# VHH binders against q9w197, part 7

Target 1, 300 residues: q9w197
Amino acid sequence: RLRLQDIPALTQDHCRMRDPAEVERIINEFVIGGPERMQIVSDFDYTITKQRTEDGGAVPSSFGIFNACQSLPENFKAETDKLYHKYRPIEIDPHMPIAEKVQYMIEWWTKSGELTSGFPFDQSEIDQIASKYTHALRDRTHEFFADLQRLGIPTLVFSAGLGNSVVSVLRQANVLHPNVKVVSNFLQFRDGLLDGFQQPMIHTFNKNETVLNETSEYYDLVHTRDHIIVMGDSIGDADMASGVPASSHIMKIGFLFDHVEANMKKYMDTFDIVLVDDQTMDVPRTLLSLIEKQHKLNLE

## First folded at step 1 (VHH)

Design C11 (framework vhh_8k46_1)
Fold by ESMFold2-Fast, scan of step 1:
Structure C11 (fold): chain B 300 residues (1-300), chain A 125 residues (1-125)
Amino acid sequence: as target 1 above (300 residues)
Amino acid sequence: AVQLQASGGGFVQPGGSLRLSCAASGFTFSEYAMGWFRQAPGKEREFVSAISGSGDYTYYADSVKGRFTISRDNSKNTVYLQMNSLRAEDTATYYCAAGDYTGYKWRGESAYDYWGQGTQVTVSS
């Protein structure tokens, strides 16, 4: 039986847990169940990508990559910046109820769709910009995705951002393996012009597996996998695995960077493991390593 | 202000029992993990036991596991340490502590923001 005290990645000062005994219990369940029962559900922006670079520079979101494209209308960046400065403080507000925040997220995405309409756009520009930001992935993300591919663990990247950018970054970083599925907001075109986003709209507080069609091939791959690692950087990300059977064992990992003091209690109440200013995949990789080590021993 | 008042120490023969209590005030007790630490003369403070805010999860130092039991009563804002099969090596001043930081640091002083006055336990024949 594994003890938390014997797992170096979980003994660091930046790794915080409200209930360490429950974390220890879930880890032992994962180790006993092996890779065959595992699936991953992860946010992209500021979860797979870093919340800050080594020199303290800003990391663009998936929409930030889109906004950097030169063929966008002159006023596009100014208008999207206005929406960001209005709605981002609401999104990350530690005191506003989630139900109230949802209405503002709907407003934000509706207005963003209206701005993202009526002009021609070449998606290859996203590839050009995204190539500059493969270095902004959390440290050891390449190794993390290689571990998942080797273990055959289905990985859902579930993003309220722009899927066109998400796919571009993952592909160019060489981590978009066959076991990785992206569910996000994708650009829609009509008569050669942008026409907002494909439905349904995905925002921070409606991310959950129930938006997936039950007839989808992805559902068929994962419905028997009741051991789940959920990764996110916002409170709403904790619910991405909502709708799975009550018998499921879920480990929720939250990456906390913004408003640490104000958000700590809420993040610790929401996530099983809270990682404070940890720009690495070391904790998720450690969990996979423990699962793989026991799996190899069982095959001997 | 936050206050933690430890009590219940005293003299006991080897093999005897004592129950320590720590009465808390000035914070929402059920939201804080509680720990017991001890310090013998000329030694550094060491971890003894900890209990989660809910009371459902407990941790013990290897030296006391099976002999000591930590518990809490959130309706009384009190944490307890039941000490059985006491040994001369258990002689120390016992401190209670409260913290909302957990993880491996259940064992470490840095996990605890508030510390009480000690209560002396002496195990001697």
Scores: ipSAE 0.000, ipTM 0.138, lowest interface PAE 18.2, mean pLDDT 84

Design C12 (framework vhh_8k46_1)
Fold by ESMFold2-Fast, scan of step 1:
Structure C12 (fold): chain B 300 residues (1-300), chain A 124 residues (1-124)
Amino acid sequence: as target 1 above (300 residues)
Amino acid sequence: AVQLQASGGGFVQPGGSLRLSCAASGFTFSYYAMGWFRQAPGKEREFVSAISSGGDSTYYADSVKGRFTISRDNSKNTVYLQMNSLRAEDTATYYCAKEDSYHRGYWSPEFDYWGQGTQVTVSS
């Protein structure tokens, strides 16, 4: 039986838990089930990528990489910024019902698709920009993904961002292993021209496992894997695994960087583990290592 | 606590120039995008300009493009707005804003505002 006080990574000041006893209970359930019952569901922007780089420079979002491409039409940035300023306040409104917000998200993504249509574009532009940001992955991300591959743990990178950028960064960083699946918004082409985004469009309020087709090969890999680590940097990321059976055990890890005091209560109410200004994969990697080692000891 | 102190406003004739400064404290300045917004009496707050954390990318509202230049000095925790060819419609209170790390968005960052702005009056 693992005890939290014996796990150095979980006893650091930057590792916050509302209910340490519940965290300890979930970890020991994961030990009992072992790696074969596990899956990872992770956000990409500011979760797999750092919230700050070592040199203090900005880390672009997946859409930020796209917006830096030179082939985009005149005023593309200005038009997308108009949509952002209109719809973002609605997205984060704490009082508007979710059902009403969903209609505005559909409107936002539809208009974004219209702006992202009717001109030629080459994926190589995204690849060139993304090549500069492979170092912006959280420290020990390469090791973490190598461990996941070795253990055969399905890893879903679930992003409301731009999948073309996500895939490019992961591929160039050499972490896009066969066990890694990216579900995100991907560019669509028709007759050599951009034609918006492939359906279904993924936004903050539909970012959950129910978007996955139950008849897909991915479902066949994960339907027996009821021990889930969810990783995210925003409150909405906590629900990425909400469609799984009630018998599932979910460990939710949240990365909190700025406005720490103002956001701490909400993050601690939402995530099991809150990591404050932790630009590493050390906590999820340590959990994986301990689950593997203790499970093997129990098989004697 | 986060503090953003805007200064450099004043009275200027049409066609004149002003340089606004925003002194930042209470956070790691070099990690955040910074921006400028303005609000005239009885009107909505309007985006003016933004600069990425490293200074590599700048953004401008169409109404100020070619006339205003945003810059930053991370060693001094200061963001600047150089305003040239000022017009009567540029009259407003100007606010500097820090990127909201909690609500970092797609395509452009979301900004928060702190403290008193700096008044710019362009009049003949």
Scores: ipSAE 0.000, ipTM 0.143, lowest interface PAE 13.8, mean pLDDT 83

Design C13 (framework vhh_surovatamig_d1)
Fold by ESMFold2-Fast, scan of step 1:
Structure C13 (fold): chain B 300 residues (1-300), chain A 125 residues (1-125)
Amino acid sequence: as target 1 above (300 residues)
Amino acid sequence: EVQLVESGGGLVQPGGSLRLSCAASGFTFSNYWMSWVRQAPGKGLEWVATITQDGSEKDYVDSVKGRFTISRDNAKKSLYLQMNSLRAEDTAVYYCAKDTSYGKYRSGDEAFDIRGQGTLVTVSS
């Protein structure tokens, strides 16, 4: 039986836990269950990508990459900023019922789709800009995805951002292996022109299992995998794997950067492991290595 | 390093007024949307008001509409919240915040970059 005190990556001072005994319990369940019961569900922006570069510089979001494209209309940024001003206050309003907020999120995405329509656009422009940011992935992300591929662990990259940018970065970083699936918002084209986004839209309040169709190929792949590592940088990311069976064991890893003291209590209440200013995949990789070590012993 | 220093809180009777101030440094203040958020005793963080980079647009939580006014002075790198007709329910620690969702996602759920200790507003007779 593994003990947290014997796992160096989990005893560092930047690795915080609300309930160390529960973390230890889940790790032992993962190790016993092996790779075939595992799946990963991860956010992209500021989770797979760094929250800061080595020199403290900013990393663009998936929509930030799109907004940097030169072929966008001159008024595109101004019009999208108007929508942001109208809908962002509604999104974060603590008094409005979630069901009512959902209707405004649908309205926001519908209007964003209208703005993202009627002009030619080439995916290669996203690819060109994304190529500058493959080095902005968390340290040892290549190794992390290689571990997942070797272990045959399905990996869902679940993003409320722009999937065109997400796929471009992952492909160019050489980590978009066959076991990796991206579920996000994708551009739609009709007759050579942008035609908004493919449906359904993924937003803050539906970033969970309910956006996945029960008859999808991905559901068939993962329905027997009840051991889950969830990774995210925002509070809402913790719910990406909600709705799984009661027999499930879920390890929620939260990457906390900036305003650490103000956010610490909330993140520790929400995530099982909170990683403070950790721009690496070392903790997720450590969990995989423990699973792999036991799996190899069982095969011998 | 981003720094936000709130001031202007205090004890006031119901129906009274207070003006909160936030002094910003360590970033280009005029490039960011700014917000006021509050936390009442034993409760979670509540968004109160937001103002655009140039002050052209403002928004408020319904409970403070018509009573609170958010404003900014980009030359002084300062954010303000004028609070009128204060109610007991307005009792909270008030924080100014850089809107950290800008540049992440359109639909990001993280509201605010809260740096300071806040300023306490107590509305009591």
Scores: ipSAE 0.011, ipTM 0.262, lowest interface PAE 9.5, mean pLDDT 82

Design C14 (framework vhh_7n9e_1)
Fold by ESMFold2-Fast, scan of step 1:
Structure C14 (fold): chain B 300 residues (1-300), chain A 123 residues (1-123)
Amino acid sequence: as target 1 above (300 residues)
Amino acid sequence: DVQLVESGGGLVQAGGSLRLSCAASGFTFSDYYMYWGRQAPGKGREWVSGISSGGGSTAYASSVKGRFTISRDNAKNTLYLQMNNLKPEDTALYYCAATSDYWGRYSEGYDYWGQGTQVTVSS
C-alpha cells in the first residue's frame, strides 16, 4: 500500500490537499487498476501551457495566438476586444445564475463567429505564431505525453479555446501522439473563406460530457476506463469528466497561480490536489510512474 | 503505401438501398477509428458515421440516424456502410477515412482518405 509520505512530489509545500487520506486512497486504486483503466482529461490554456514563463513573461491563450496573426482584418482585434469587455464581466460574475450566464456565452460565441467570417485565412500563420510558444509548455510536458503514449492511456485535451492553435502547439512540440484527442473550437471554412467556428460551441459552462455526446467513441472509452486524472487551472475544469459511473475514481488536479490566498479555499474544495505556482508536470508524471511501476511488477 | 478503396456506389431510386465497402491496406486497420464522409457538389465535406477500432462503438449524423448502419470486419480490413431508405439529399461522393483520432472528431495530419464512390439518388 502506498503512503503519501513516501511520495516526495506530493509532500512539497506547494502541493495542497483538503483531504490527504482520500488522495492516498485514489492513488492506491489507480495503482491496483493499472494503465488499462486510466484516461486523462486536461484543459490546455494555462494547464498544458504555463501560467508564467521563467522570466515572468505572459503566455498567450490559444485565442491570443490567433489574434496575433497578421492576415486578420485591421479592425478584428478592436471588434473582438469590444465583445470581451461586454461578456467577460458576465462570465466571472459570482452572483449571476449559471443558466443566465450560459445564454450570454452563446451570444458571445455567435457574435465572435460573425466576426471570424468572410475573409481568407492561411492556417500556416497560426503555425508560425505557435512555434514561438512551444517553450511555454509546462516543464516535462514532453516526458508526460511520452509516458501516456507508452502506457496506452487515452488523453483528451478539452479546451474552450481555439483548437487550431492547440493542435499547432502540440504538433510542433511533438506531443500530438495517436492517443491524444483534441476537442475544442475549430475554425470553419467555406469556399476558401473563414465561416466562423465548427459546432458544437465549447465554452466555460458546457465543458463536460454533454458536449461530447455527439460521438460514441467518447462513451466507449468512459465505459472501459473509469480511473480518470482531470487537470485544469479553473474551477470549471473540475467538471470535465462529469457523468461517469459512481464507482469511478477521479483525481482532480488544479493549477493555482493568481490571487492564491483569495482562491485557495475554493480550489481546495474543488480539486483533490492544488498545485500552487507549479509550472511542471511533475505531480501528474509521478502518478503515472507509480501506476507503471506496479503494472511492470504484475507482468512479471 | 496507405490505400483506401471505396466501392458499392451507383444510381438508385428514392427509398432504395445501397451497401458501400471500403478496402484498407498499408496500415494496421484494427488500430484505427474509421468513418464515412460525403461531399455533395458545391458543398464541404460532411461526416456521416464513425466506428471505433474494435467495432464496439458507433455514431451517426442526425440526418442518417436510423437509416444507415456502419460496420467493420477487422479480419478482412474492410469497412461497410449499409444505406437504407435513401433520399435525393443523400446524393454525394461517399469516402471512407482512417484516423488515429481516438474520439472520431477533428483530426489534422493523420487522416487517410479514399477517393470516394458516387451515390446518386433519383426522385
Scores: ipSAE 0.005, ipTM 0.132, lowest interface PAE 14.3, mean pLDDT 82

Design C15 (framework vhh_rezetamig_d1)
Fold by ESMFold2-Fast, scan of step 1:
Structure C15 (fold): chain B 300 residues (1-300), chain A 126 residues (1-126)
Amino acid sequence: as target 1 above (300 residues)
Amino acid sequence: QLQLQESGPGLVKPSETLSLTCTVSGGSISSSDYYWGWIRQPPGKGLEWIGHIYYSGSTYYNPSLENRVTISVDTSKNQFSLKLSSVTAADTAVYYCARDLEGSYWRGTYDSFDYRGQGTLVTVSS
């Protein structure tokens, strides 16, 4: 039986846990179950990508990569930004019921789709900009994805951002292996012109099992593998694996960088492991190494 | 080497207007890539977003503060400013100016304040 005190990566000051005994229990279940019961469900923006570069600079989101494209209409950024500032206060309103917020999210994405329509666009422009940000992946992300591929662990990158950018960054970083699947918002084209986003629309309040039921590949992953590592940087990311069987064991890892003191309680209430300003994949990799070590012993 | 620095009175009387200025150095405020905003942290509480401004003058405010807040930009001085009217003791907080990435706009759940000032304490007291 593994104990947290014997796992150096989990005893660091920046690794916070509300319930260490529960974390230890889940790790032992993962180790006993082996890689064949494992799956990863991960956010992309600021989870697979760093929250800061080494010089303290900003890392653009997947939509930020798109918004940097030169062929977009002159006022595209200004118009999309108007929508952000209109709907963002609604999205984070603590008093508005979620069902009502969802209606505003639908309005936001509908209007965003209207703005993202009626002009030609070439994916190669996203590829050019994305090529500059392969170095902005968390340290040892290449090794992490290599570990997942070697162990045969399905990895779902589930993003409310722009999938065209997500796929471009992962492909150019050489981590988009056959076991990696991306579920996100993708650009739609009609008659050579942009025509908004492909359905279904993924937003903050539907980033869960309900929208994923339409993706047969993800459904197969959820059905066959009941040991799950969930990774995210936002409170809503913790629920990406909602709807899995009650027999499932889920380890929720949250990356916390900004406004640490103010957000700590909420993150610790929401995630099993909270990683404070940890721009590495070292903790997820440690979990995989423990699973792999036991698996090798079991094979012979 | 981008730096943001808050300046303004650290003491404001109840019912008066709180006025702060943010000076941006090492980068231009006249950039289509960023919003410039104000956030605050009352003692013992979490962060609260006040509002943002685009270099064109377009403003967006926290609905709870909308009737009392005005943010303005002066591109010639590379500065932006906050005015919060009719202050009470509840407005006592550390105030930060910040740059916000346009890349955060569509994600909805993450605000990327990639650069923030050091913060300035404003006490509302007579």
Scores: ipSAE 0.000, ipTM 0.177, lowest interface PAE 14.6, mean pLDDT 82

Design C16 (framework vhh_8k46_1)
Fold by ESMFold2-Fast, scan of step 1:
Structure C16 (fold): chain B 300 residues (1-300), chain A 126 residues (1-126)
Amino acid sequence: as target 1 above (300 residues)
Amino acid sequence: AVQLQASGGGFVQPGGSLRLSCAASGFTFSSYEMGWFRQAPGKEREFVSAISYSGGSTYYADSVKGRFTISRDNSKNTVYLQMNSLRAEDTATYYCAADESPYYRGTSWDSEYDYWGQGTQVTVSS
């Protein structure tokens, strides 16, 4: 039986837990089940990518990569910035009910789709910009994805961002292995012109099992995998694996960087493990190592 | 060397049928998702259909649902596209493609596919 005190990565000051006994219990269930019962569900922006560089500089989101493309219409960034300044405060408002926020997310994405229509665009521009940000991945992300591939663990990258950028970054970083599936918003083209985004639209508050169940092949591959690690940087990410069977054990890992003091209570109530200003994959990697090695020992 | 050889295209009248085949070699076919894409003159390449590595899941563009059927034979390393009730709007060069990921990589966007075959031309006209 593993104890938290024996896992150095989980005893650091920046690793916070509302209920350490529950975390310990879930880890031991994961060890008993082994890699074959595991699946990963992870956000991309500021979860697989860093929330800050070593110099404290900002890391562009998946849409930020798109906005940097040269062939975009004049004032495209100014128009998208107007939408961001209007809707972002609503998205992160801690007092507004989720149902009301959803209506504003639909407005934001509808208006963004209208701006992202009626002009030609070449995916190679996203690839060129994304190549500059493969180094902005959380430290030891390559090793983390290599471990997942080696262990045969299905990994869903579930992003409310722009999937074109997500796929480009992951592919160029050499981490888009056969076990990795990306579900996100992708550009749509019609008659050589951008035509908004492919459906369904994914936003912060609909990243959950309903969207996952729309992909029957994904369900067939993961329905026997009731041990889940969920990773995210936003409160909405904690619900990405909702609707799984009652036999499921879910470990929710939240990366907290922005407004730490104000957000700590909510993150502690939402995630099993809260990682404060931890720009590494060390905790997820440690969990995989324990699952692999202790499960193997139990079979001997 | 990975090769995807598409065949079965041709001229057909509206309402007719064609079956396309894509013979694969140089990779473990049974581990790859296979897809069909098409490109009409003056238009972007668009998704038509995809089939999972096992054949257990199939996906179709709204424009072809109920008319086209994708299938595969892993023993023959071949994917098929049965096209029924063909329309003038189906006129295009049809490409088969292979995706190493056994999981659907997001939407049916073609940039997700690792290997592409040479096209086979389908012309629907009187």
Scores: ipSAE 0.000, ipTM 0.140, lowest interface PAE 13.9, mean pLDDT 83

Design D01 (framework vhh_8k46_1)
Fold by ESMFold2-Fast, scan of step 1:
Structure D01 (fold): chain B 300 residues (1-300), chain A 120 residues (1-120)
Amino acid sequence: as target 1 above (300 residues)
Amino acid sequence: AVQLQASGGGFVQPGGSLRLSCAASGFTFSSYWMGWFRQAPGKEREFVSAISYSGGYTYYADSVKGRFTISRDNSKNTVYLQMNSLRAEDTATYYCAADYYSGSYEYDYWGQGTQVTVSS
């Protein structure tokens, strides 16, 4: 049996747990099940990418990469900024009911789609900008994805951002291995012109596994994998695996950087492990290593 | 109807070369990323290489970097895989696939494949 005090990565001050005994229990269940029962579900923006550079600078979101493209109409940035200033305060409002917020998210998405229509666009511009941000992935992300590929663990990158940018960054960083599936918002084209985004819309409040079609090839690969590591940087990310059976064992890892003191209680109530200003993949990698190493020992 | 027809496979000795072709029809080829995947008997299908719709960006699995080259001709609706310095471990059925803005192993369209055997 593994004990938390014997795992250095999990005893650091920046690694917070509301219930250490429950974390220890889940890790031991993962070890018993081994890599074959594992799957990963991860957010992209500020989860696979860093929340800050070493100098404290901001990392662009997947939509931020798109907005930097030069072939966009001259008023595109100004119009999308107007939408952001209107809808972002609604998105993060702590008092507005979720059902009401969802209606505003649909309105924001619809208006963004209208702005993202009627002009030609080349994916290569996203690729050029994304090439500058492969260094903005969390430290040891390459090693993390290499471990997942080697262990054959299906990895779902589930993003409410722009999938075109997500795929570009992952591919150029050489971490978009065949075991990695990206579910996000992708640009749509009609008659050679942009035509908004492909359906369905992925937003903060509908990021759950049930948005995936159960008849998809992905479902066939993961339906036997009831041991899940969920990774995210926002409270809504904790629900990305909500469509799995209640008997599943889920480890929820939350990356907390913004308004740490104000958000700590809610993050600790929501995630099993809260990583405070940790711009690395060291904790997820440690879990994979323990699952692999201790499972092999148990089989002997 | 979408169709991807892979060809150019065959028997070759270690150190040899082969050029695979994938002829595409039934969709706007110039708007799709194209990829090559391979599968040996009893093993999982693995990524080999991918090329952007313009041909400006290419990606390779670590095991084939420096040996394989992907290219495309949008005027002919064809993607190619030039395979040099072939090794016994390259023996597999090679599949071409088309992907409209997806980066996952679930490419939108798949071909029937072409067999490559590297043996003395």
Scores: ipSAE 0.000, ipTM 0.142, lowest interface PAE 16.3, mean pLDDT 83

Design D02 (framework vhh_8k46_1)
Fold by ESMFold2-Fast, scan of step 1:
Structure D02 (fold): chain B 300 residues (1-300), chain A 121 residues (1-121)
Amino acid sequence: as target 1 above (300 residues)
Amino acid sequence: AVQLQASGGGFVQPGGSLRLSCAASGFTFSYYAMGWFRQAPGKEREFVSAISWSGDSTYYADSVKGRFTISRDNSKNTVYLQMNSLRAEDTATYYCAKDYSEWYGSEYDYWGQGTQVTVSS
């Protein structure tokens, strides 16, 4: 039986847990179950990418990479900023019911699609901008994805951002291995012109496994995998695996950077492990290493 | 740069067969779904068939179901369309296309030059 006190990465001050006994229990279940029962579900923006660089520099979101493209219309940034200033306060409003917020998210997305239509666009420009931000992945992200590939663990990158940017960053960082799938919002083109975004729309309040296409090959890989690591930087990310059976064992890891004192209680109530200003993949990698070590012993 | 080169078109009589090939380069072929589309003279481009990244899931337009078979060889970066029992209505320029992902297969971001298929007596 593994004990938390014997796992150095989980005993650091920046690693916070409301219920350490429950975390210890889930880790032991993962270790007993082995890699064949595992799957990963992860957010991209500020989860796979850093919330800050070592020098304190800002990291653009997946939409931020797109908005930096020079071939966009002159007023594109200004119009998208108007939508952001209108809808972002609604999105984060703590008092508005979720059902009401969803209607505003649909409205925001519809208007964003209208702005992202009727002009030519060269997707290679996203690649050019994304190439500048491969260093902005969390420290040891390459090693983390290599661990997942070696162990054969399906990894879903589930983002309410722009999938074209997500794919570009992961591909250029050499971490988009065959076991990695991206579900996000993608640009669509018709007759050489942008034509909004492909359906279905992924937004903050519908980011859960129930939106996945059951006929996809990824579904066939994961429907028997009931041991799940969920990673995110926002409260809503904790629900990305909400559609799985009640018998499942889920480890929810939350990366907390912004307004730490104000958000700490809610994050600790929501996530099993809260990582405060931890710009590394060290904790997720530690969980994988414990699973792999026992798996190798069982094969001897 | 992304390149898709379609080939294998030609003239056939009704009831004949053709195999189309699409050679892909400039991206990691095995990560993406691939599709075939066609455009007949004076008509809009229409969906024909699609295949998931590994080849396990395939999709067909109702008009070609049972007659056409899509397949891929990830070791050769090539997607194929085997067309059997061809009809005059199958006359079109055929395009292969790259999808952004395996489950967004209704929309595609890149097309090759196309290959002409003519079915006539």
Scores: ipSAE 0.000, ipTM 0.145, lowest interface PAE 17.0, mean pLDDT 83

Design D03 (framework vhh_surovatamig_d1)
Fold by ESMFold2-Fast, scan of step 1:
Structure D03 (fold): chain B 300 residues (1-300), chain A 120 residues (1-120)
Amino acid sequence: as target 1 above (300 residues)
Amino acid sequence: EVQLVESGGGLVQPGGSLRLSCAASGFTFSSYWMSWVRQAPGKGLEWVATISYDGSEKDYVDSVKGRFTISRDNAKKSLYLQMNSLRAEDTAVYYCARDYSYYEGYFDYRGQGTLVTVSS
């Protein structure tokens, strides 16, 4: 039986847990179950990408990469900026009920889709911009994805951002292996012109079973895998694997960087492991290493 | 080699005024939206104001509307923030920022900042 005190990555000051005994229990269940029962569900923006670079520079979101493209119409940035300033305060409002926020998110993304329509767009610009940010992936992300591929663990990158940017970054970083599936908002084209986004629209508050159930290809891949590592940087990311059987074991890892003291209580109540200003994949990789070690012993 | 250099910060009493400047180099300044963002002691980054590439559009956080004015001079490659009726809560390091990320409030470049302290 593994004990948390014997796992160096989990004993660091920046690794916070509401319930260490429950974390220890889930780790031991993962180790007993082996790689064949595992799946990963991860956010992309500020989860696979860093929340800051070593020099303190900001990392653009997947939509930020798109908005930097020169093929966009003259008014596009002005109009998207207007939507951002109207809806972002609503999105992060701590007092407004989530059900009310959802309606505003639907309105925001509907208007964004309307703006992202009726003009030609050169997708190679996304590749040019994205090429500058392969270094902005969390430290040891390449190793993490290599571990997942070697162990045959299905990995869902589930993003409320722009999937075209997500895929571009992952492909250019050489981590878009066959076991990696991206579910996100993708650009739609009709007759060579942009036509908004492919449905369903994914936003912060609907990243859960409702969207995943409409993706039957994903279900067929993972229906036998009831041991899940969920990774995210926002409270809504914790529910990405909701709706799995109650017998499932889920380890929720949250990356906390912004307003640490104000957000700590809520993050610790929401995630099993809260990583404060940890711009690495070291904790997820440690969990995989423990699973792999036991798996190798079981093959003897 | 993008560089943004802020200046004009200092100690000012409540109700006072300051004008911040940002000198840009290493990119085509006239092609980018520019913003001012600030970080109060012990708090995260807060967006303050944004100006379009040609100066035709300007937006402000509600707490500074009517008190702060953002402007730019594309010929001089400079961004400005005129701050009037300063309050204690305006105390922060102010950063000049380029190419604001619309969906996340992040930016691809910022300067080292200039400290504004509003205290009696």
Scores: ipSAE 0.000, ipTM 0.174, lowest interface PAE 13.7, mean pLDDT 83

